# Ledger of designs, part 33: VH-VL binders against q3z8e7

Target 1, 156 residues: q3z8e7
Amino acid sequence: MVEKIPMTASGYKKLEDELSTLKVKRIDVIEEMRLAAMDKDMRENAPYHAAKEQRGQIEGRIKEIEHELKYADVSEYTDTNTSKVNMGSTVKLRDPKNGECCTYTLVSPKEIEPLKGKISASSPIGKAVFNRNKGEQIEIEVPSGTLQYIIEDISF
Below, E stands for the ipSAE of ESMFold2; O stands for the ipSAE of OpenDDE; V2 stands for 0.75 times the mean of E and O plus 0.25 times the DockQ between their complexes.

## First folded at step 19 (VH-VL; framework fv_denrakibart)

Design p5 (at its last look DockQ between E and O 0.69; V2 from the best seeds 0.73)
Fold by ESMFold2, look of step 19:
Structure p5 (fold): chain C 156 residues (1-156), chain A 119 residues (1-119), chain B 113 residues (1-113)
Amino acid sequence: as target 1 above (156 residues)
Amino acid sequence: EVQLVQSGAEVKKPGESLKISCKGSGYTFTTYWIGWVRQMPGKGLEWMGYIWPGDSDTRYSPSFQGQVTISADKSISTAYLQWSSLKASDTAMYYCAKQRYSNRPFDYWGQGTLVTVSS
Amino acid sequence: DIVMTQSPDSLAVSLGERATINCKSSQSVLYSSNNKNYLAWYQQKPGQPPKLLIYWASYRESGVPDRFSGSGSGTDFTLTISSLQAEDVAVYYCQQYYSTPYTFGQGTKVEIK
């Protein structure tokens, strides 16, 4: 089975909307490339080269989104369901040794901001907490060894 | 409301070509898998394959690869199942079905298209 | 290919009594990352398309009566109809959607005794 990509139903819809927008942009950029290629002055064709570069970025993102949608692991939970850790959840982790807490939010790859605690479900912390209940103890492997945490709270 | 509407029953002779259709409505046609399922008379269900209409990525069951062609025309939200040369053994009911997400089964089914192939 | 085997092939149950259908897969259909079994149950009446009843082995599809329930994990699954009604006479299929090719069980015909 191909590795599935966790997301919410809202996340799926956002990707669908982005894909639609990109496919329209692709049509426009291809037309701009065609029009620019009609310019007989081959020494300087900055519009053609700019459009070609933009097309490459658009094509790359389209392929990425198609892959994410084809292999989406869409959660059963909505933003009103706080029973288990899922995409969009904010989890508070407590170190049982000293009682110190840290907080992470599971976000899509596009929204990752590690310094603000926004991590992917595929990260070590994300994998450890996904689909877990409040009060469960988890283990996370890091270069310095194994860390132990307890899921103190789950919010959305 | 999500609907899958299939083309009508077909009576054909061996060796003829055939293309049956499945029109989807009430959802974004291009971002969900559409599959085809065969049911021979008095028999169970067989998954034939599916297509992602957005880019025409098509996957076949090994039992049906090379035997049929699955395709789609996204401009009219329609998927197709096609034979280049029908055999009597192709006599069956054919269903199209929509997969909700990759991690869900088929939640909406077409009404079926009966294909009868006889001399 | 994951082979799906149902038992029994046919069963007759008195109106209002419990019907139990078993389904066994040749390989586990449990996806460890989300801890879900990729196993579905369908109901099919003559001349009609299949109707989805259960997904993820035990999750009831919207609009399906509470008398239908699914259970099991890994390779062994059960569909239970807690109080059989006349409209439940049909053929029932299990299906794995864990990996392609997707495969169905051979079906179980449920009748009123």
Scores: ipSAE 0.653, ipTM 0.859, lowest interface PAE 1.0, mean pLDDT 88
Fold by OpenDDE, look of step 19:
Structure p5 (fold): chain C 156 residues (1-156), chain A 119 residues (1-119), chain B 113 residues (1-113)
Amino acid sequence: as target 1 above (156 residues)
Amino acid sequence: EVQLVQSGAEVKKPGESLKISCKGSGYTFTTYWIGWVRQMPGKGLEWMGYIWPGDSDTRYSPSFQGQVTISADKSISTAYLQWSSLKASDTAMYYCAKQRYSNRPFDYWGQGTLVTVSS
Amino acid sequence: DIVMTQSPDSLAVSLGERATINCKSSQSVLYSSNNKNYLAWYQQKPGQPPKLLIYWASYRESGVPDRFSGSGSGTDFTLTISSLQAEDVAVYYCQQYYSTPYTFGQGTKVEIK
């Protein structure tokens, strides 16, 4: 079975919107290709080749989005006081060895911003903390080994 | 509003071919799985298979594999279920249904298409 | 394939009384990654398509009355109607959507005593 891709309902919607936009853009680019092909020799037609490349990029992204949507694991926020880590949650992790803390927010793939601590639920950290409770100790698998952290706080 | 509208009731003879339809509206047709469920007279529900209209990726229940064909025309937001050769045992109500997401159950259903196969 | 088995096959309950339907899966439908049970409950009235009531074992679908509740985890699930109403007369189905092929219970007919 193909692994499911965690995301929020809003994330899902954003992907749908992006997909719609890309499909329209694809039509435009194809038209650009057509027009470019009419103006110059194909061997020296820079506009045509540029449009063709753009088409390829668009098609690639479309496929990616469709894949994400097709296998989406959509989670919803719960208004419970005993909330587990979910999509949209901000998690504070503490290293029990040195006391250092780091903060991450689980977001949809489109919203990933690693420099701001916005990570995917499918990331190693995301997988480790997802659906966990405050106070739990988690293990994060990294290429260098296994890291241990305690979920110190969960917020939205 | 999300709606699935199925084609009308069918009365057929054994050996005949049949293609019934399910038109989706009120949502993006290409980004939700749409499935078919059989319900024989007085019996329970049976998942037949489903299709991702975006790329026509189709999965079948083993019980229905090779027995029916599920397809979709995304240009008109329509899913299809078809038989090449009907049997009397194919007499049933057939529902199309969409999943809310890939990790959710069927949230919207068509009204059903009654197929009667008799000699 | 995951086999879904409901009990009882039929249930007669007085108006205002509690109705309880059980559903067992031959395999666990608990997904370890999100700790959700991929189990749904449907209501089907005569001449109508099934209506989704509960998803993820205990989450009520929008518009579903509070008297309907789902519980359970792993392989054992329960649909409860806390106070049976006349409009609740129907056949109820559990369904797993943990893995394909999706499978349904055989159904439980709920009637008024």
Scores: ipSAE 0.829, ipTM 0.947, lowest interface PAE 0.5, mean pLDDT 92
ESMFold2 (binder alone), look of step 19: mean pLDDT 93; pTM 0.947

Design p6 (at its last look DockQ between E and O 0.59; V2 from the best seeds 0.00; counts 0 for: pae E 3.6 > 2)
Fold by OpenDDE, look of step 19:
Structure p6 (fold): chain C 156 residues (1-156), chain A 119 residues (1-119), chain B 113 residues (1-113)
Amino acid sequence: as target 1 above (156 residues)
Amino acid sequence: EVQLVQSGAEVKKPGESLKISCKGSGYTFTTYWIGWVRQMPGKGLEWMGYIWPGDSDTRYSPSFQGQVTISADKSISTAYLQWSSLKASDTAMYYCAKLRYSNRPFDYWGQGTLVTVSS
Amino acid sequence: DIVMTQSPDSLAVSLGERATINCKSSQSVLYSSNNKNYLAWYQQKPGQPPKLLIYWASTRESGVPDRFSGSGSGTDFTLTISSLQAEDVAVYYCQQYYSTPYTFGQGTKVEIK
């Protein structure tokens, strides 16, 4: 079974909008390909090959978005406690053993930047903190074992 | 406004084929699962299956696998439920319903299509 | 398959009184990762399709009166109508969407006493 992809309602809508835009763009690019093909030899037709490559990129992104939408796990903030960790939340985790703290922001898959602490809600850390309250102790499953942290702060 | 409009009531005989429809509007048809739910006379609700209209990925309840076919035409935002050979036991109300996103409850329902199968 | 069992099958309650419907799942519908219960409640009036009332076990759908509330976790859930109104006469269904196939309770008929 395919893993669900956590995201916000707004995130879902953004993907829908992007998908719509890309589908239109695809039509345009295909037309560009058609026009380019009419003017020059296909083997030396830079505009055609550029358009073709762009079409490929568009198609790839479309497939990605469709997949994300199909398996989305949307968080609805309007009906949940705002004190819980949600998509877009910044969470400060404290190690109860040594007092060390780490800060993470839950983001959509396309926004992941591990070096900046931007992680997916589907990541081990993301799953552990998602929909949790400030003050709760969580367990994070990692290949090396189980880590324990306390949610010290939640912010947006 | 989100709407699901189903085709009209059907009266059929055993052995006949049938295809009923559900047209969605007011939302992006290709980015939400649409399912079918059976309700036999005086009975409860039974999930039959659902389809992702974007790629026609279809999932069935084991109880309905091979018994019906769920399909969709995304060009006209329409989902279908069809039988190759109806049985008297297929007599029921059939609802189409939209999922709220994926693996969520049904937030919008069609008005239902009554199918009556009798000799 | 997850089996959903409601109790009672029928309930007669006086106007203005509390109506309580229970729903039990054969296995937990609580997802540990997000701590959400994949449980919904529907209302179906005669001649109408079901209407979503509650999802995530306790979240009211938009437009649903405050007198409707859902509670519970894991395998045991409850739909409560704090003050039954005449328009609340209907059959109520619980449904799990934790895993396919989605399954419904057998329904509880709520009537005015």
Scores: ipSAE 0.781, ipTM 0.927, lowest interface PAE 0.5, mean pLDDT 92
Fold by ESMFold2, look of step 19:
Order: C-alpha cells, then structure tokens, then sequence
Structure p6 (fold): chain C 156 residues (1-156), chain A 119 residues (1-119), chain B 113 residues (1-113)
C-alpha cells in the first residue's frame, strides 16, 4: 500500500518541469563521464569522479520526483479558506491536559523545515490535522504512543 | 487537446502474435499512468493493468499477469498491449485510457481496438 | 481484490423520471488521509468508449450535466439521474480506484420505458 502525497496542480507542474530539466542534464553528465573516461589516468582524475558523483545525485532526484508524481494527491485550495486545514494552512494545536500550544504550517515537500514547524501533509501531525475543523480533537501517533490535541486555530 | 489514438482493428488466428498501440498527445506522456481495459463482446469492463511511461513501471491485474505485456515507447508517446500467442478467448474490444492524477480515475479514453481471434 | 456489485442489472425509466443505480464494494474505498471515496461512475453508449461522469463518489467531471449526481460513502454508493433524457440511454459502470487491481461493477443498462 503506498501513501498518497498531497500537492497542488501548480506543484505537480513544477515537479514535471524539474524532471524534464534533470533528464536533459543527465544526458550531459553521462557524456562528461564518457569523455573523462577515455584516458585511463583521467578516469582516476577529479573530473571523472566529480561527474560520477553528480550523475548519482541526478539519478536519485529523478527517482524521487517520479515517486512523488506517481502517488500525487492533487487538490486545489485558496488562500482565504480558513474553515478546514488544507495545504498552506497554519494550525495551532493545544494540549488539553496542560494547555501548551504548538504551531505548524503545511507546506510543499521542497519547503519542509520540521524544526521551524513547516511540515508536510504526510507527516504524523500533518495527517492528523488535514481536512479537520477548528475545535476538533485529534490523535497523533508517535513512536512512544498516542498524543491528543485540540485544533485551537486555523490561519493562512 | 488530450487525445489517445489506437491502432486499427485486427483479425487473427489462434497462436499468432499481436501488438496493438495507443498514441497519446496533448499532454506530457511520461508523467501520467496509461492503462488498458478489455471489454468482451456483450460484457462489462475489465482493468488489465497500467504503465508509468517515464520509467516503464508496469502493473497488471492478477487476471492478466503473464497473459499480456504492457509496454511504452516514450520517444513516440505510444503505449502497447501485446500477446505472444493469441487465444480465441482474446476476442474483445481493447481500450487504452489515462489517469489525470493517481487520485483520479480514467478521464480520457482511446476509441478502442477490436481484436477478433478465430480459427 | 475489491468486488464491485451494481443493482439493478437493468432498469427502464420514463423520460423525465428519476433513475437510481446502486453500487456496493466488498471493502471500503474511503481513503482516510484525504477523506475521499475513490469511486467513479462511467457512462457507455453503444459503439463508444466509456465516458467519466463522477469521481470521488460525488464530484461531477467537467461538462457533465447537473442531472447526474453521485452519493454514498465507504461501501454503498448511488448514481442518480434526476430527469432522464433520451441521450442518457446507456450502460453505467461504477469503478473503484482505491487500490489495484482496479475493478468495475458489472454494469447497469438504462432504458426508456
């Protein structure tokens, strides 16, 4: 079972464009490797090793983008919709037991910064809040158990 | 304008091979699933499988695994359905169709290719 | 495999009357992460390929007339044609796209009484 990856139609298009660019760059890097490898001493030289490393990075990114596009869960939203948690929403969560609050913003995969509260809709917190209303109690599964929170506020 | 154009009708004998085609246009061929659906005469629709043309990731319905081959040539934006040895029971209409996104069903369909296998 | 069962196999409806087609899945097709039912409805007229009418159980595809509506959740779904027109005579299929293999109902033939 493969989990769906939330994104917008614009995000899908950006990934398509990046993929196209990477496929062109891959051709160039493979040629650089072949030219560098024509000399046995050159194969052990810095240009060959640099091109080989760059190819690996390009291949890895291509596979990542292919995966994201294959399993994309594409939706549209507007900046003014604060009724339910969606992509781009900022959510304030309150622990009903002690009143502590934490704030998270649902962002695209390229903008994820977990330590700053910028998370994906596929993260444990993101999954728990997605498509929920203000005032709903949610459960978040973590390795140490299940935590309960209340959605105190939703903003964009 | 998104279009899926299939190859023409085929009349074959049991044991012969066949490869039918589906050419996609009006969209980025390599980043959308394209699949095949069988409809036997007077019967309903059966999903056979689909392919991600970008990397040839191919998935089959268990009912069709090992009985057909789904492939694609991304350089000419064309998907294929092929049999190595046709059976009379392969007589059917075959549709290709594409997904808009993985969270959407088939939104565009080819016109169909009628395959007739008789001795 | 998720088995899709439609009822009735056929129905005859007077012009301008309501047609109702039911579809039941052997397993839930509701995806909890986005709270969407991965169920579609197709219309197939004689000699034509299928045409997508409804996705996510209740969302009309662009260009589909308002008289077509979908409802239901989980395992029980309904396609309703609120006022049958002559051009609506066709076979209608439900389909799950929750998990592979994707599967279709056996079809429901809609005729004018």
Amino acid sequence: as target 1 above (156 residues)
Amino acid sequence: EVQLVQSGAEVKKPGESLKISCKGSGYTFTTYWIGWVRQMPGKGLEWMGYIWPGDSDTRYSPSFQGQVTISADKSISTAYLQWSSLKASDTAMYYCAKLRYSNRPFDYWGQGTLVTVSS
Amino acid sequence: DIVMTQSPDSLAVSLGERATINCKSSQSVLYSSNNKNYLAWYQQKPGQPPKLLIYWASTRESGVPDRFSGSGSGTDFTLTISSLQAEDVAVYYCQQYYSTPYTFGQGTKVEIK
Scores: ipSAE 0.303, ipTM 0.696, lowest interface PAE 3.6, mean pLDDT 87
ESMFold2 (binder alone), look of step 19: mean pLDDT 92; pTM 0.943

## First folded at step 20 (VH-VL; framework fv_denrakibart)

Design q1 (at its last look DockQ between E and O 0.20; V2 from the best seeds 0.00; counts 0 for: placed apart)
Fold by ESMFold2, look of step 20:
Structure q1 (fold): chain C 156 residues (1-156), chain A 119 residues (1-119), chain B 113 residues (1-113)
Amino acid sequence: as target 1 above (156 residues)
Amino acid sequence: EVQLVQSGAEVKKPGESLKISCKGSGYTFTTYWIGWVRQMPGKGLEWMGYIWPGDEDTYYSPSFQGQVTISADKSISTAYLQWSSLKASDTAMYYCAKQRYSNRPFDYWGQGTLVTVSS
Amino acid sequence: DIVMTQSPDSLAVSLGERATINCKSSQSVLYSPNNKNYLAWYQQKPGQPPKLLIYWASYRESGVPDRFSGSGSGTDFTLTISSLQAEDVAVYYCQQYYSTPYTFGQGTKVEIK
């Protein structure tokens, strides 16, 4: 695999816009070179050599941007949405014995609010649901025994 | 709205040339990979290759190298798949598809172009 | 080339029951720097182009029902339909996009029992 280049979706857009601008500038610089080259002594033509240098910089940057876009590793705000229980997921657990449901949200340790169902991934419930899919049966060990639940729903 | 619109169905004889098209709209055509995928009748999907239309950088699956040409005309936002000499075994549905980014699979697909090659 | 092998070739499942499709790659499709598996799942209904369901092995594409889930790591991957619906009758393909040439599995036809 070719090494990927990390960036955001907005970063990708900025590179696209820069690339578009550079391609227009390239057209202008090529015309500037053409006009300067109508002078029959190219070796001593300062405008020609200045435009040639600018073109080289533009061509180099264009190639760099094309490479970055071709192999971009783009992050989007929706990339946190997975089919598995993860940090930030809200899970609905159903007790298969009586059909009663409980809802929990996995949060970081600083965001724990047990009375609101916000639990850590290291809690017994959190450990049991983490990285699990909808429909899986899970077991939670408590001092009084083993509780069984089915992951009824996952939301984000 | 991102769309990939392919040219219409083709009925050809062995030995004839063919160029089918895929027109992209609703996005910047030159900065996303466009791929071609073959599906022979009743069979699975086969990646044929893709092109970066901005500089025409093109990659082929080894199975298709030398068998087809992938190209693009960025002035009309169109990618092409081309045969110089069709064979009966080229009878298939051909899809173009766009990658959202290099780190994503094909999220937008053309409607398909059915190519039938028979004597 | 990375060979993608699906199993089973055909699967019959009762409405509302779980359907499980396996996909094995001949090489790892894990990209270590971002820790993502470059594996996708597509659904193809008769007469239609493929539709993307899952990217990065377990990320659900926007608009895909949550009964579809992907799992797996390394070389072994699974697509699960937790409660099969009538509209889920289709052929399902896994695909690696880790390295060119990109390759698909042979497909798994899912039917209602």
Scores: ipSAE 0.724, ipTM 0.900, lowest interface PAE 0.9, mean pLDDT 89
Fold by OpenDDE, look of step 20:
Structure q1 (fold): chain C 156 residues (1-156), chain A 119 residues (1-119), chain B 113 residues (1-113)
Amino acid sequence: as target 1 above (156 residues)
Amino acid sequence: EVQLVQSGAEVKKPGESLKISCKGSGYTFTTYWIGWVRQMPGKGLEWMGYIWPGDEDTYYSPSFQGQVTISADKSISTAYLQWSSLKASDTAMYYCAKQRYSNRPFDYWGQGTLVTVSS
Amino acid sequence: DIVMTQSPDSLAVSLGERATINCKSSQSVLYSPNNKNYLAWYQQKPGQPPKLLIYWASYRESGVPDRFSGSGSGTDFTLTISSLQAEDVAVYYCQQYYSTPYTFGQGTKVEIK
């Protein structure tokens, strides 16, 4: 059994788009191969070999994407009041001591963008908030001690 | 808009072969599981199996394994359900349905294809 | 295979009253890693295909009226129509998508009393 691959809906869409683009590119590269093959001897045909290599790369990536999509575990936003933090969730954390807030979005490893607050569910923060409810207080261990945060809001 | 359009009603005799179709549109056909669901007259819903059109990976319910064939032609965004030899007991409404994502509920359904098998 | 059993088979409810349908699974459809129940509810009106109402046991599909709600966890689930409307006359099905083969309940026919 193949393990499911967690990702966001946006991540899924991006993969679909990339797949579409690659399929078109594949057609073009195949045509380039055809044209190159008509021009020179195959053993000394640099353009042909380059195109062939590119085709291989494209096909490899296509297979990867198709696999990811096929076994994707996509998180969906719901309007339910009992919503918990999941993959794709945007969480607003408030420090109860100073009132400062931070916003993070849980994403798949391939979607991580720390500067944009996109973090892995396996990160310390991700682990702390995962499957938690709005209003819950969480603890995050840092080298300087333990940080306390309240989940102020959950959204997608 | 996502749509699944199925082929028209079929009236067949026992022993005849049949292939019905489900054409998807409004979404990327190759990146969502499409399944078939049987509903016998006055009865409930039965999942028959589904296919990943991208590579045509197909899985069947044990109850339907060997009884039908699910296939897809991604070039025309169409899924198929076929019988090699129909039985009277195959009389039913057949729905194709799209999963939202892998291992998710069916968010879009075809209008159904009524198959009547009688001598 | 996971067997889905609904109760009752049929239900007659007065307009504006609450309708409650139960669904039991032969094994848990709760997935521990994400704490989600892989349970859906569908509505099927005569001559129409099923329509998705609820997923993950308690999440309403887009466009579904607020009067529809799903609850439960593990093996016991409930679909509630808080105030039955005339357009709600239909057969309702629960379905697990926890594992293949996917299985449906036998259906519950909801009628107006």
Scores: ipSAE 0.804, ipTM 0.924, lowest interface PAE 0.5, mean pLDDT 92
ESMFold2 (binder alone), look of step 20: mean pLDDT 93; pTM 0.952

Design q2 (at its last look DockQ between E and O 0.36; V2 from the best seeds 0.66)
Fold by ESMFold2, look of step 20:
Structure q2 (fold): chain C 156 residues (1-156), chain A 119 residues (1-119), chain B 113 residues (1-113)
Amino acid sequence: as target 1 above (156 residues)
Amino acid sequence: EVQLVQSGAEVKKPGESLKISCKGSGYTFTTYWIGWVRQMPGKGLEWMGYIWPGDSDTYYSPSFQGQVTISADKSISTAYLQWSSLKASDTAMYYCAKQRYSNRPFDYWGQGTLVTVSS
Amino acid sequence: DIVMTQSPDSLAVSLGERATINCKSSQSVLYSPNNKNYLAWYQQKPGQPPKLLIYWASTRESGVPDRFSGSGSGTDFTLTISSLQAEDVAVYYCQQYYSTPYTFGQGTKVEIK
């Protein structure tokens, strides 16, 4: 079983649209490289090397999007149910030993902002909370051991 | 409207090559898995494999690995099933089918292509 | 490979009565991260391609009459036709899409008694 990547139908569509745009840009960048490569001294050709780097970034992003779409775990409906963690949920995790709280929001890959607590459902934290109920205890493996939390609250 | 339209019935002799087609329309062909399913006369359904047309990533059922080739031409939204040397045991109905997302089964099916191999 | 076994191979049911088809997988098809059973049911009438009825073991595909229902979890699944209609005469297949290779049950022929 290949690990599935949770997302919404709208998230799938956004990735499709980005992929389409990138494939058009790829065509343009490949032509730019071809035209620049008509210069015999490639080490002195800054436009060629800039286009080559841009192509690498475009190809890498295309590969990432293809992988995410191939293995997408797409929900059929928008879910506003606060009893289970799902895409778009904001979860409050409480450490039962010291009372420390952390808040995370499960977002699609394009919306990831780890410093603001916006994480992927396929991240270690995201996997631990996904499809869990308020009040459940979860475990997250970190290099220094196992962290335990209780899902204190689920909101949208 | 999503449609999968397959090429017409084929009558072949053992040892001949064959390539049958499945043209997808009404959806983005390159971002959904499309697979092939065999149904031998009077028998059940057998998954043969599928392809991601966007990059031609292809997977085969072990029963069909090395027996057929699955391919796609994304420029014409067409998937293919191909034999290099047909056998009488290849006589069957062949369906193409697509998934709507990888966490769904096959929701759209082609009309089928009957392949008859005899001499 | 996950082997799918249906029972019975055929059954005859009076119009308006309940038809029950069982499907057993050799391994669990429950995907624990989303708590969904990756089990589908198809209907195939003579001369037609298969038609998807149920996915995720119990979710009815759009346009499928509510007399069709799916149940079960893990390895044991059931398709129920609560009130058999004449147009329900067909062969029914279960299929797992939990892991490749995807596999079908051998089929169950449903007839009117």
Scores: ipSAE 0.701, ipTM 0.891, lowest interface PAE 1.0, mean pLDDT 88
Fold by OpenDDE, look of step 20:
Formats: C-alpha cells, structure tokens, sequence
Structure q2 (fold): chain C 156 residues (1-156), chain A 119 residues (1-119), chain B 113 residues (1-113)
C-alpha cells in the first residue's frame, strides 16, 4: 500500500491548480520543441534541447503532483478535535518570562512556510506542541538551550 | 456545481454486453477517485471498485474482479462500467460516486442506472 | 476484507424521539497516525442515491441537520437522530473507507412508529 500523503484542503486545491497550469505549459513547450526542430540540426539545436529539458521537468512535476493528489490524506480542520494540537492546528505560544507570543500552524511537509508560521509536526516546535492541550507548558529544544512556552490557544 | 450524470436504464438479456456511463462535471475529473456501487433490488450497497481518471489506475473489489470492467475517458470526463456477458444476477441499480478526496467517503453520487437482465 | 455489521436491521421510532443505529467493523478503522476513524454514514431515501451524512465517524457533512450525530471509535460506531422527523425515513448505511475494498453495512431501515 502506498502511504497516505497528509495535506490540507487548500493544499489539495493548490496542487490541482498547479497541475492545470503545468498541463497547459506542457502543450506550449511541446510546440516550442516542434518549432525548434523545423529549422535546425537536431544535434546542435540548443532551443530544442532546452525545450526538451523543460518538458522533462514539467512532466516530472506533473507526475509528482498526480501522485500526491491520488494518495492525498486531506485534513479538514473542522473534523479535528480542537482540545488538542493536531495537524492543521494553529497554536499560540506565550513565553512565560516575557509575555511574547508566537503563532504557528502545523501543516504537512509540502505546505511548510516558515515565514508564515506554517511548520511541520516533525519540527522542534511541532513535536513540542503536538497532542498537547491548551494551557500546557511545553519545552522547545534549541541550540542555545531549552525554551519554555505556554500553549495559550488552539484553533483551526 | 458538482454533478454526476449517468446513462439511462438498460434492459438486456443474459449473454449480452453492456457499457453504462457516468459523466462528471463541476470539478476536476482527473483528480478524484470515481467509484461504482451496486445495489441489488431491495438490498444494500456494494462497492465494486474505483478508478483514478488521471491515469486510469483501477481497483476492484475481489467480488467484482474479472466480472466487470471500470474505465474512464478523461477527455469527456466520463467513467464507465461494462460487462462482457450479462447475467440475470447482474440486475441491479448501479451508482457512480465521487470521493471527496482520496481515501475519503463518497460526497457526490450519480442518479443511478437501473440494469435489468432477463430472458 | 473489513466486514461492517449494523444493528438493528430495522427501527421504528416515534416522531420526535431518538433513533440510534449501531455499526460494528470487524477490524479497527482508526488510523493511528492521525487518530481519525475512517467511517461514514449515508442516508438513502426511496428512489434516490445515498447521501453522505457523517464522515470521520462524527463530522457532519455540510447541510446535514444538527439532529444527526455520529460517535464511536475503533470498531464500534453509532449514528444518532436526536429527534426523528418525517423526512428522516430512510435506510441508513455505515461504510468504512479505511482500506479497500470499501465495505458497507447491510443497512438499517428507519421508519416512523
């Protein structure tokens, strides 16, 4: 059995959109190949080879996306227990020392966006908060030591 | 709006071949599993199999393996269920259904195709 | 194959009363990595295709009235109609989508008493 691939509904949609775009692009690149092949020796036809390479890249990505969609395990936030931090959860962490707060969303590996606070459940923060309750104090291991945070809020 | 529209009722004799269709619309046909479910008269639901229209990867229930063929034509967003030789026991309502996502329940169903096989 | 068994086969309930349908799977349909039960409930009215009511054992499909609820985990599941309405007369099916082949319960016919 193929392993299920966790993702959000939005992630799924993004993949669909990307797939659609790539399929169109593939058509264009194939046309470029055709045009390039018309006037030049194939052995020394740089535009043709470039287009061919691009086609290969597109086809590779298409296959990847199709695979992901085919075996997607889409998480709907409304279906998740909000009492504990799970995939898709947005967690507000408060530093008990200085009162500073940070917000993170646990997402699938394909949806990681650190700058937007979208992190993996396998990340240090993700591991620390996963399956924890609101109000719990968690410890995060960092190179400089151990940070302590309180889970102030869990949402989806 | 997502819709699955199935072909009309069929009346056949044993030994005849049959191919019924299910046309999807309102969504990306190639990125959702579409399955077939049999419901014999007065009986429950039986999952027959499903197909990924994107690459036509098909899986069957063991009970239906070799008994029917599931296929799809993505160019016209249509899935098919076909028999090479119908039996009287094939008399049933046949539904096509779309999964919400992979490994999810069926969120949309066709209206069903009644197949009657009698001598 | 995972065998789904519903109980009872038929149920007659007075209007406004609670209807309870049970579903048992021969194997657990709880997926440990995400702690979700891959169990759905469908409603089928005469002459109509099945309609998805509940998925992941307890999540209501959009548009489904609040009187419908699903509970349970592992191998034992329950569909509850808190206050039976006339329009709720139908056959209800549980279904596991944990693994192929997907399998349905034999169905429970709910009627008004």
Amino acid sequence: as target 1 above (156 residues)
Amino acid sequence: EVQLVQSGAEVKKPGESLKISCKGSGYTFTTYWIGWVRQMPGKGLEWMGYIWPGDSDTYYSPSFQGQVTISADKSISTAYLQWSSLKASDTAMYYCAKQRYSNRPFDYWGQGTLVTVSS
Amino acid sequence: DIVMTQSPDSLAVSLGERATINCKSSQSVLYSPNNKNYLAWYQQKPGQPPKLLIYWASTRESGVPDRFSGSGSGTDFTLTISSLQAEDVAVYYCQQYYSTPYTFGQGTKVEIK
Scores: ipSAE 0.820, ipTM 0.934, lowest interface PAE 0.5, mean pLDDT 92
ESMFold2 (binder alone), look of step 20: mean pLDDT 92; pTM 0.936

